Miniprotein binders against q9h3h3. Designs and how they scored, part 288

Target 1, 235 residues: q9h3h3
Amino acid sequence: EDGFTAEHLAAEAMAADMDPWLVFDARTTPATELDAWLAKYPPSQVTRYGDPGSPNSEPVGWIAVYGQGYSPNSGDVQGLQAAWEALQTSGRPITPGTLRQLAITHHVLSGKWLMHLAPGFKLDHAWAGIARAVVEGQLQVAKVSPRAKEGGRQVICVYTDDFTDRLGVLEADSAIRAAGIKCLLTYKPDVYTYLGIYRANRWHLCPTLYESRFQLGGSARGSRVLDRANNVELT
Below, E stands for the ipSAE of ESMFold2; O stands for the ipSAE of OpenDDE; V2 stands for 0.75 times the mean of E and O plus 0.25 times the DockQ between their complexes.

## First folded at step 23 (miniprotein)

Design hT17 (at its last look DockQ between E and O 0.65; V2 from the best seeds 0.00; counts 0 for: pTM O .756 < .8)
Fold by OpenDDE base, look of step 23:
Structure hT17 (fold): chain B 235 residues (1-235), chain A 80 residues (1-80)
Amino acid sequence: as target 1 above (235 residues)
Amino acid sequence: SKTIEVTVTEETSPEEVAERIVKALKEGAEKVRLTAYGREAIERAWEAITTAAKRLGYRIVVTIEREDGKTIYTISLEKE
């Protein structure tokens, strides 16, 4: 398993953000068209570079679905990055609390639940469930990575507006579980991505704040969520 | 199970929240229901709450609910 470094995966994700997206926007497109769009662009068949015989002829960075209540707000990412550079130069201790405060100050509060799935029916079915939940207003926005040339796992990202809102993070987990998703989920704030904070970083910061495990017959949410920083179970 | 209710406001310090939880535990509470007026009050106290519980040898399970602009945290304490 060529263990793509967390840095390589992040560089690929950033490069993909700059390429064209296949978007279903529920603000402008009737919900009745979703099934036809999903059938036209199944994530397991959409290729990153528009390979011959794929549904896309041109490069695709992401396949995305926007809900009716979706409002893109990235905050002040440039100010965040400048403050982060100044903080590193200061030699002050860097903690999860420091990053939270930077995120709040610069209004960079978005975060995402992540799931990794192999290409195929399970991925396409999972994506269809998530896309429907977004169009129905249970989730705000989601994206899925296209199929890579080398294969490997594709990632579905389900966003929340505020990683500091624990309840909102849990509600999104519940909606994902209600859509029939049973795999492991990890939650990451976007601030960690914008600052280049990956696994095994020099500050020993864990970029994964939450972990969700599916549980039958347990909590009303159908999952067990772990606050990894504090080692607390959320139900 | 003995449930103790604790109200937290934006004026409540993290240290005070922790002290109230510790007091509730000493009084034999198995659950502490924290009612917060404002999200930030409990979020700022979260580390203090979790640290206090760990020092007492408790595993924490937290249920979070929102009701009428209040955030309700039900903290269940399980002995490790």
Scores: ipSAE 0.541, ipTM 0.836, lowest interface PAE 0.7, mean pLDDT 87
Fold by ESMFold2, look of step 23:
Structure hT17 (fold): chain B 235 residues (1-235), chain A 80 residues (1-80)
Amino acid sequence: as target 1 above (235 residues)
Amino acid sequence: SKTIEVTVTEETSPEEVAERIVKALKEGAEKVRLTAYGREAIERAWEAITTAAKRLGYRIVVTIEREDGKTIYTISLEKE
């Protein structure tokens, strides 16, 4: 929405990043333990700050599942940020192509499919499906926000390692749909997050590259994926 | 009706490929198929596609495949 709302959400996201995470790590934990872990820590009941009656007694920033092949690498974020500052003072145009090239040059290529769901069974069921897909190897890494005190919608993030690998981004969408997810998905490269570029930014950049909508019956992928800024459908 | 084939390299002009895509689709080609190997060529191909989409003013559909280490973009007009 507006810049005030986006700035507040960014500050909350950074605070959550710094708090403890609840992690199921398939690299060190047998897949047979996943169902018990999911039952112990449903995202609709894990609270952001450890409220009384919650399964967690301490703050939780994120609930995450790491796949067996997950290898974290954020790239040259500091070099990216420095180059971004230089670009802003250079007088050169700031465009989606310029941002993509900065991301490529500094190897900050990860991105994520996002979905927003209200607390409750649908959220917990969606998360369980995503978590199973990660442990089974169809997805590499995902996280979900805990329940906030005010009970607003929560977010599931499903990561891909290279937003310029458009087939890989589509394959992740397909895996999400195969897990039974029918809600709207949006895709955002991490470069926009690291540079603090949100929807109401002064450069008129659109941080959301793609929208995915579930398509009943007709599509081989089970969804319709659109690059709305360029008016292109990806299949 | 034919498929127009274009090989995109790291030396290819995205603007010229975009003109080829627009012309072919406006003249009734069913598909334009871009083949690209390597990151630079792949991104030049994508730039050509998005440029063509803006020039056409219509939604285009891009099927994305990987074949023998190459990225294949198959482009057509939305039929609906």
Scores: ipSAE 0.765, ipTM 0.922, lowest interface PAE 0.6, mean pLDDT 89
ESMFold2 (binder alone), look of step 23: mean pLDDT 84; pTM 0.816

Design hT18 (at its last look DockQ between E and O 0.82; V2 from the best seeds 0.59)
Fold by ESMFold2, look of step 23:
Structure hT18 (fold): chain B 235 residues (1-235), chain A 80 residues (1-80)
Amino acid sequence: as target 1 above (235 residues)
Amino acid sequence: SETIEVTVTEETSPEEVAEEIVKALEEGAEKVRLTAYGREAIERAWEAITIAAKRLGHRIVVTIEREDGKIIYTISLEKE
């Protein structure tokens, strides 16, 4: 985005990760409580740092829903980061294949579908649909950013546990579409996030692996999923 | 209809499978089906697909299915 550097965006992401999260945890909370929770904490009204009149009086980094099957396991992130530093000083080429192998070796395999929406009813409605899909077991875990002070676009992240499980990534896309989501989705493996690799990186890596576009047509999935870097359509 | 079958293992060369994919599609095969079991074979099969896609210079369509722990990649050229 204009006016931001890769370092600035990385710092904001780390700060949000370290602030408190608002979590609906289906592993410990009855599903019948979800609608009340959603009404109490709409993402368009939950503010990043808490302001008068918002539902939260304290900072909120993320709003999240954990499904019954959610197993928090980020893998060996510290080992991944150390191996990444060593690779950079080794003189060896840095390619998408070497990043994938690092992720496999260190078991940092999660990834996420992303969507960006302005604050308001459309965002809150989309989040509610995704949250219900998570609690009902069609998706495993999702989060949404709270509203920023200026009210810029917010992001919904829908996680999958293994970006190399391409069928699982497609199944998550289908579940998102079944929840009524029609906007553009992009998929990013978490390995890129943990290494701070964003669009404008010195390595010329593409952190976005797939794009999903809603398609009202002959596809049973209702979307078209494209690996743009390799010019491959997944179905 | 013509479908070319290839079994991919942990010892299979992705480059050689990619050559087989490209050859089959250029010779008019309707589909190429790769079957792989286990993470290493599955990733070798995907690598072969990406190499083939680059060599073909055209968008390909990959249908992904799971059967008894095996992954099946069915590859065809995009209609046009």
Scores: ipSAE 0.769, ipTM 0.923, lowest interface PAE 0.6, mean pLDDT 88
Fold by OpenDDE base, look of step 23:
Formats: sequence, C-alpha cells, structure tokens
Structure hT18 (fold): chain B 235 residues (1-235), chain A 80 residues (1-80)
Amino acid sequence: as target 1 above (235 residues)
Amino acid sequence: SETIEVTVTEETSPEEVAEEIVKALEEGAEKVRLTAYGREAIERAWEAITIAAKRLGHRIVVTIEREDGKIIYTISLEKE
C-alpha cells in the first residue's frame, strides 16, 4: 500500500492542473462531434505523460467536457490562501464553519462529486455517460484523470457551482445517477483542495461533505446522500 | 399523517425552530416542512435541522425542494 501522503496527492493534482488539458467544449463544438471525441480520447488509454502508443503524444493533466452553460469562476483563490495563512498564524480554532466563511468571503464556492474507477471499459463507459450529460446540459462541467503509469484508479470529477447550495449538489448527484453511474460518490469543495486540506490533516477536518450510495428501488433519485458533518440524509 | 409547517425568516431563531422540529417528531408528526426565503433564512433553517438532528440522536431524512426562490425542507425520521 504505497502510502501516498496527502501531500503527494496534492502535488500530483497541482501538477496535473498545470499540464495541457484535452477539452471538449460544447460552447464551440457541435454535440454531434462528442462521440468521435470520446472514441479518440478514451480516458483508460490517454496517458498522463504521453506514453508511446497512447492517443496523446504530449502530457495531459485532465480530460474535460464543458457544457454550454459553463462559466469558469474560480473566485479569489489568492485572497483565500492569504486569509488561510493569516488564520493559521493567529492560532484561532479552525472549523468547517471557518472554511465555509472563507470560501464565501472569497467567492471560492465550487465543489465536485468524485468517483474512483479502475482503468478500462467501465471507466470509459462512465465517462461517456457523464460527458453526454454535460453536453445535454444536465451537468455543467466534468473532468477525468488520465491513466497513470502504475495503473492506479482514475478519478472522474463532476462540478457544481456552489457547495453551499445543497439542492444543486443533490441535482448533480441525480444527473450522475441518471447517467448510469452506480459507484460510491463523494463530494468535496474546491476550497479544501486550494488550502491543501486532505484526509488526516492536522485540523481533523473532513474534506468530504457528502457521500452518495446507489440504491435500487429507493428514493426517486436512485441514491442515498449522507451529509457526513451532520449525519443527515438528504433526499 | 400530520405535517407541521414552519416558515423560517432572517429573524427566526434556529434553536426555537429546532425545538419545534423535535417536539413535532416526538409527538408523532410524520413530517416537518420548513420554508425559507433568501440566503440567511435558508442557512437558519439548515442550522435548525442540524440542531434537531443532534437532539434527536437519530438520523433524520431531509428532502430539499426549490419553489419560486424558496427552499423547502421536509424533515422526517429515518424509517428502520
């Protein structure tokens, strides 16, 4: 069990964000081209560093799909980071509420549903379903990690504009489920990523706000969503 | 099955609403419905739900709906 420290995963994610992305932008590209693009760049075959025989010759950080309604708004990440450093220096208690207020103040409100899948057909099929849902306007934006050399699990990220909008978070879960995704989903605000808050952090902050489990014959949503902080089930 | 309706405003005490939720559910109401308008009321409603959940000691189920700029929370006890 290669103990990928939370720091290593952070560094890898930051490095991936800086490398070129393979993007399908539904604002500029006809939806009819999506199937050809998906066939050209299946996530299980796209390699992080552009390995010989891969669809990509150059490094790829992410494969992404942008919906027609997608408007990138990252907020004031620099101001957020500065405020976070000042808060740490102050010795004041740091709570999930503190992070929420920082996020609101700096307009860093984006969050994402995460699913981890092994490379292969199931991943590519899941990605195709998500990509269609984005192009059809059921979701705003999604990305998937390319294949690593070690063959580890790939992650699909489905974004929402506001992690404080619980209904929007639930609607995205429903759209993911409607796309045929049955695996475990976890929801993480981007503020936790920008501040380097991962599992087992020194503040004991849980970066996962919600957990979604697929349920057959249950709620109209096809999933059970748990608010982990409050132990409340959202439907 | 009795549904208790509560309107949450910017002036509403989350603690008072939480007490109403707990009381209603303990007295055998099937559901409590909170209606909140605007960001502050929405957050107060959620705080009330969170307080109520802690007091009940059991998992509660919350349905969230949007109607005409309102958020409607429908709260029930988790069925065993």
Scores: ipSAE 0.257, ipTM 0.709, lowest interface PAE 1.5, mean pLDDT 88
ESMFold2 (binder alone), look of step 23: mean pLDDT 84; pTM 0.814

Design hT19 (at its last look DockQ between E and O 0.81; V2 from the best seeds 0.76)
Fold by ESMFold2, look of step 23:
Structure hT19 (fold): chain B 235 residues (1-235), chain A 80 residues (1-80)
Amino acid sequence: as target 1 above (235 residues)
Amino acid sequence: SKTIEVTVTEETSPEEVAERIVKALEEGAEKVRLTAYGREAIERAWEAIIIAAKRLGYRIVVVIEREDGKIIYTISLEKE
């Protein structure tokens, strides 16, 4: 399994951030409207640019669900980026610890579990399960890419508010699994995304912290969560 | 002892804790339990775990719990 390919696809999909988003916001929209919204906008049918026959007539960058407790705070991203540039010219060592400290200092602590699925029923079903978990409060916020013009896998991103809260990251994995999702998940802190640090970076940093694999009859969580670079299992 | 207990603080050396983890597990301890309160201590404890994992060459399993505002990392070797 190639973590580089998954990260590149997610990065390409995230380049759509500037287009309009389709949002179900549980803070302002009754939960009873969720099923109709999901039926209107299945991610396998919502097109990136509003193709004929799509439920959307306008371009869509992302489809998102915000939970009742969602409090938007991307942190000091501009300060983070400036400090990163200064660090690169300083001659000081760049390690996973320095990235973690930058994230802490600038309050850019969010991260996300990622899954990649082909367009179709499995994608739409997985998204619906995630969206329900968000509205019900087991997860805080999630988004899914729309269908690309030439096909290919789509990505669901399930956010957590603090990648250093490892128990919280595991609890999000458990909530995803409770929604019936059995595919590979990978976890990436947003700090790596904001700094443009991908697998093939010159610092040899690993921007994917964890992999989660479904395990029938396995641990109490129903999955095996592994820091593969360091050979550590989290439970 | 089957379980070795270590309290990690903001002044604790992750390298020294890692040495304790490795020594304990190599000497046959079943588990090493790190207790940390506050962001800095928690991160030092995690760093110690990563250092220890690199030195051991076996997969380790870390059980993560919260108790009275503290984070507890319970570390053992995977038995394969």
Scores: ipSAE 0.780, ipTM 0.925, lowest interface PAE 0.6, mean pLDDT 88
Fold by OpenDDE base, look of step 23:
Structure hT19 (fold): chain B 235 residues (1-235), chain A 80 residues (1-80)
Amino acid sequence: as target 1 above (235 residues)
Amino acid sequence: SKTIEVTVTEETSPEEVAERIVKALEEGAEKVRLTAYGREAIERAWEAIIIAAKRLGYRIVVVIEREDGKIIYTISLEKE
């Protein structure tokens, strides 16, 4: 995928963020209602624009589940963006370390594990496993994209509070694996999204920090997590 | 099998720790264990691991554990 495709997908994701969300909030809704909610809004059937015969009549940007411990904290995104513009104007070298420091300074520390699945039973089953893990407190928050009109793969995003906490990132991977998910996972900090840093960017920054591959009979975590930039396996 | 233990502080040089990691593994240590407390020390320990990985030229495995606010990195060579 070229830089243009990555920018287009990011623009679509931002547009989806502005549309209504279907949310199960475990802070206000009993966990016993989760199964009925999942049955009502299976992500393979929920359509982006509320197509006739879909569970939703109105446009849906995302389907989300919030855990008991979820606190929305996006940090100072505006300050982050201003500091990034100033940094670009300064002509100073930009490194992954620079972005990490900007993220820390502005408290923009969220990141996400991403998985791409074709619409259907496997997607809905994966989402149900993730949603349960969120409601049970093994994960904090997750979202899934609705079905697009053109079809294609849907994305599940599982968030962590701090992409700089490598152990927390690994714990989330373990919880996803415990939920029965075996596909490839990639981890991306949100700071890269907020700064418009996509694949093939002019700074040669890789927005994907980690890859997780499922492993049978391997580590206690059930996966191998690779730091792609440094060629280090984390477990 | 010999485990080498290194405590990393905010004053510890990542390059010096990296040298100790590389030397220990080249001398046949099975594992190198780094202990770090606090954000700065944890990041210095990680930087040392990255430097060591680059110097070794092959993939290393790092186990990460947390104990009483400390991070423990246990470094070993990838087993074939």
Scores: ipSAE 0.718, ipTM 0.905, lowest interface PAE 0.4, mean pLDDT 90
ESMFold2 (binder alone), look of step 23: mean pLDDT 86; pTM 0.839

Design hT2 (at its last look DockQ between E and O 0.87; V2 from the best seeds 0.79)
Fold by ESMFold2, look of step 23:
Structure hT2 (fold): chain B 235 residues (1-235), chain A 80 residues (1-80)
Amino acid sequence: as target 1 above (235 residues)
Amino acid sequence: SKTIEVTVTEETSPEEVAERIVKALKEGAEKVRLTAYGREAIERAWEAIIIAAKRLGHRIIVTIEREDGKTIYTISLEKE
C-alpha cells in the first residue's frame, strides 16, 4: 500500500528467484514426459518452503516450463539500470515513452501475461494447458508460483520476447485463450520489474500495459485487449 | 470508403501523424490506416496513436496486422 509494501514485494520476488526452481526444460527433456511431471508437481500442491506432505522437500521459488526454442536473454540490464539512474537526475520527463526507449536501447524487451488463480484444480488445469502450449511451441516460456502458507492467489506468468512487438503480444494472448484460459490476463514488461517500478510508484506510471478479457462473440482474436491507461483497444 | 492512409517512416513526426488521425476521425472518416516498416517507424506510429487517443478523449480501436513485412495499424473510434 506504500513504499514499505513495494519494497516487501521486491524482496519476495528476489528471494523466490534465488530459491530452487522446478523446471521442465523441453530443450533437454522429451515432450512425452510432460504429463507425468505435471501430475507430480501440480502448482496447488508444490509449497514455497517444502511443507511436510508436499511433493517437494526443499523450497521452490518457481515452477517453470521452457520451450524447445527458448533462448534466455535478459538484455543489458546493468546498462539499463545505469541509464535509469542518469535519467532520474537529468530533468527529462519520466514517461511510459522514455521507459520504452530505455528498454529498446538496452535490449530489455521481454514481458509477460499474468493470471491470478486460487489454489486448486482450476489453477492446476490452467497451468497444464499453458505448459503444453509451451512444449508444443505456441508459447516460449512460462512459470507459476508455488503454494504459499498464507494461501491466496497464485500467479502464472507467460513470457513474450518483445513487448514492443504488439502483434506478438496479441498472438501470445490468443495462444493462452486457445489453451482454454478464460480468466482476466494483464501484461507487464520486464523493464518495470528490473527498475523496481510497481503500482503506486512515485512517477505515476502504470506497469500494466494491457488487460485481456475473454470474449465469446468478439473480434477475430477471441478476446478483448485494452490498453487502459491510453484508452485504446487492440484487436 | 472513408479510410485515410498514412505511411510512417523513421523521419515522420508522431505529433503530425496524430493530428492527421484526430482530424480524419473528427471529420467522419471511418478508419485511419498507418503503414510502418522497421522498429523506428513502428514505434513512431504507435506514439502517434497514443497522442491521438489522448487528444480524442474517446476510446479508439486499433487493429494490428502484418503484411509484406510491414506493420499496419488500422484505427477507428469505438462505436456507441
Scores: ipSAE 0.764, ipTM 0.923, lowest interface PAE 0.6, mean pLDDT 88
Fold by OpenDDE base, look of step 23:
Structure hT2 (fold): chain B 235 residues (1-235), chain A 80 residues (1-80)
Amino acid sequence: as target 1 above (235 residues)
Amino acid sequence: SKTIEVTVTEETSPEEVAERIVKALKEGAEKVRLTAYGREAIERAWEAIIIAAKRLGHRIIVTIEREDGKTIYTISLEKE
């Protein structure tokens, strides 16, 4: 298992952000067209580089669905990065609280639930469930990575507007579970991505704030959400 | 009462709230409910929960509810 370093996966994700996206925008496209769009662009068949016989002839970075209430607000990412460089140069201690404060100050508050699935029916079915939840207004925005040439796992990202709003993070988990998703979910703030903070970083910061595990018959949410750093279960 | 209620404000010390949580749960309270109004109070309440969890040394369960601009954290011990 060529364990793609967390750095490699992040570099690939950043490169993919610069390539064209296949987008279904519920603000401009009728919800009735979603099923045809999903059938045209199943994420297991859409290829990263537009391989022969794929639904796409050109490179695709992401396949995305935007909900009716979606408003893109990335905040001040450049100011965030400059403040982060200054902080590193200062030699001041860096904590999760420091990153939270930087994120708040620069309005970089977005975060995402992540799920990793092998290419195939389970991925396409999971994506269809998420896409419907976005179009129905249960979720704001989601994206899925196209199929890589090497056939590695694809990632579905389901966004929330504010990683500091724990209830909003839990509500998104509940909506994902209601869409029939049973795999492990991890929640990561975008601030950690923009600052290049990955697993095994020199500051010992965990870029994953929460883990969600599916549970039958337990919580009303259908999952257990764990704050690993603090050993707190959220319900 | 099996439930202890604590209101958290922007002036409330997270450490003091944490002590109240830990004391209540050790004294046999089933639940501790924190009520917080506004972003700062909500974060102070959360900080108190984290401190309390660390002091207890075992996993705690936190339910989060939002009602009329207030956030309510309900804290309990994990049932064996």
Scores: ipSAE 0.769, ipTM 0.922, lowest interface PAE 0.4, mean pLDDT 90
ESMFold2 (binder alone), look of step 23: mean pLDDT 85; pTM 0.833

Design hT20 (at its last look DockQ between E and O 0.85; V2 from the best seeds 0.75)
Fold by OpenDDE base, look of step 23:
Structure hT20 (fold): chain B 235 residues (1-235), chain A 80 residues (1-80)
Amino acid sequence: as target 1 above (235 residues)
Amino acid sequence: SKTIEVTVTEETSPEEVAERIVKALKEGAEKVRLTAYGREAIERAWEAIIIAAKRLGHRITVTIEKEDGKTIYTISLEKE
């Protein structure tokens, strides 16, 4: 377990969000250029700070692929944060249902499947599969973290538009599995990130809603998706 | 019956639906199928599933299907 607190990892992710991104945008770039772009910027070689001999000379926060149907709509994050502060001040009980209602009210509904992979061929191959699925329209948007100076695991994030749409969350899992990804996946709503709700928070809220495990010869989806809070398997 | 059908509306009590799910599964139903129309009924159906899962004390499997503006949840006990 990399000894970084969930807060430190969140601060690093926020700092990375502010640095330049390497983006392939399928809305403006022909799909035929994707393979050349993937070859130019393999995530295992792209470095966070533009180290000598890396494909990038400048700092890179994320490598991302936008699908043709991608529309950046984060909702009312400022209104969400204000309502969250007011809720904390009120002393009212805070539950997963409370956060869901806040997210719906402020239209902050995005969430992501997360996978952690060591740098190397397996990561680059996984990313290439995800990037193709985004460009082909099976997924809307994905990003991968660049290689850190200290090494460690890189994260691929695959987004869905609505974490309350359980079927959409499951369809994204199926598309990830169809791209050849067999590792453990965890699903997290972005509302938890925007509100600073990490592991071991004072409200005992689990920021991971779903866990997907690859299954050979199982369901048509090629995975088993577990609702961890309710102990319900989704198929 | 191997499959019990339940329609969930905006007026349906999640607790009553949960009781029907638990009863059906304990009486040897293979599946319980919930049909919900509209966002409120879909969430009430899900709440009923959560309550039923808690009352059963073991993992359940739920399939989700969308058809003609309705959501269908099919509930079964996890096969060991």
Scores: ipSAE 0.682, ipTM 0.891, lowest interface PAE 0.5, mean pLDDT 89
Fold by ESMFold2, look of step 23:
Structure hT20 (fold): chain B 235 residues (1-235), chain A 80 residues (1-80)
Amino acid sequence: as target 1 above (235 residues)
Amino acid sequence: SKTIEVTVTEETSPEEVAERIVKALKEGAEKVRLTAYGREAIERAWEAIIIAAKRLGHRITVTIEKEDGKTIYTISLEKE
């Protein structure tokens, strides 16, 4: 596998995290201002580096909405990264179980449901629904990538605070579906993101823990959630 | 209907619980219900489920609930 690909994706993610974010913070901003904010900063028009014609003239790493109960706690990310380097040089096997224990040990327990949508009305409408769910308290925090120059698909991330709390992960999926989202969702613990572990990584780890597929009618959650690696359906 | 109940603790062997899950489902139990309190027990219960799923070679369905601060995993074979 191309080790440079994993390193490149980690560096790009870190750069976006360090650039300015456009944030609607329900903890300090009235909910009645949300619709105006969404209209000002649709993710299909907010550009990564402030292209001409954009609502933003400066770089934007992410567009985010923080819920009323959002309490930031990334855990011991620096310790996690140091332990990860030590593990890689130890000669010990790297497995999904060892990554989970690393995440638990360093309290890096957050994770996210991901959806990928092309720029346009469907993306902006999906983001508006998610943002509203966050402000109304059904979800904790979400972010969406700005538009890339190439116009490729963008990502909406809907966070949960503990990927080992599987009921909480399912409840977030349910809230996403209740917001009218019908596309495929995938769930990735943040430990994989902080360590720059993406698909086709050199360790053959699967960073996607769950997949959620919209189920038209007949489902209380509105979706089927699968752990494909272990062949388990969650309900 | 037959439901097999198993309490999982921090001292419980995931492998032994997995054997109980596999045996119960192969012998015709409709459900196996694991009850766990606290992170260590919850993760041991999940590990047991994963081991069982691999041993069964068949998709299982896990219903997840919380009751009185405990996590409950209810396991059944997926309907064909």
Scores: ipSAE 0.743, ipTM 0.912, lowest interface PAE 0.7, mean pLDDT 88
ESMFold2 (binder alone), look of step 23: mean pLDDT 84; pTM 0.808

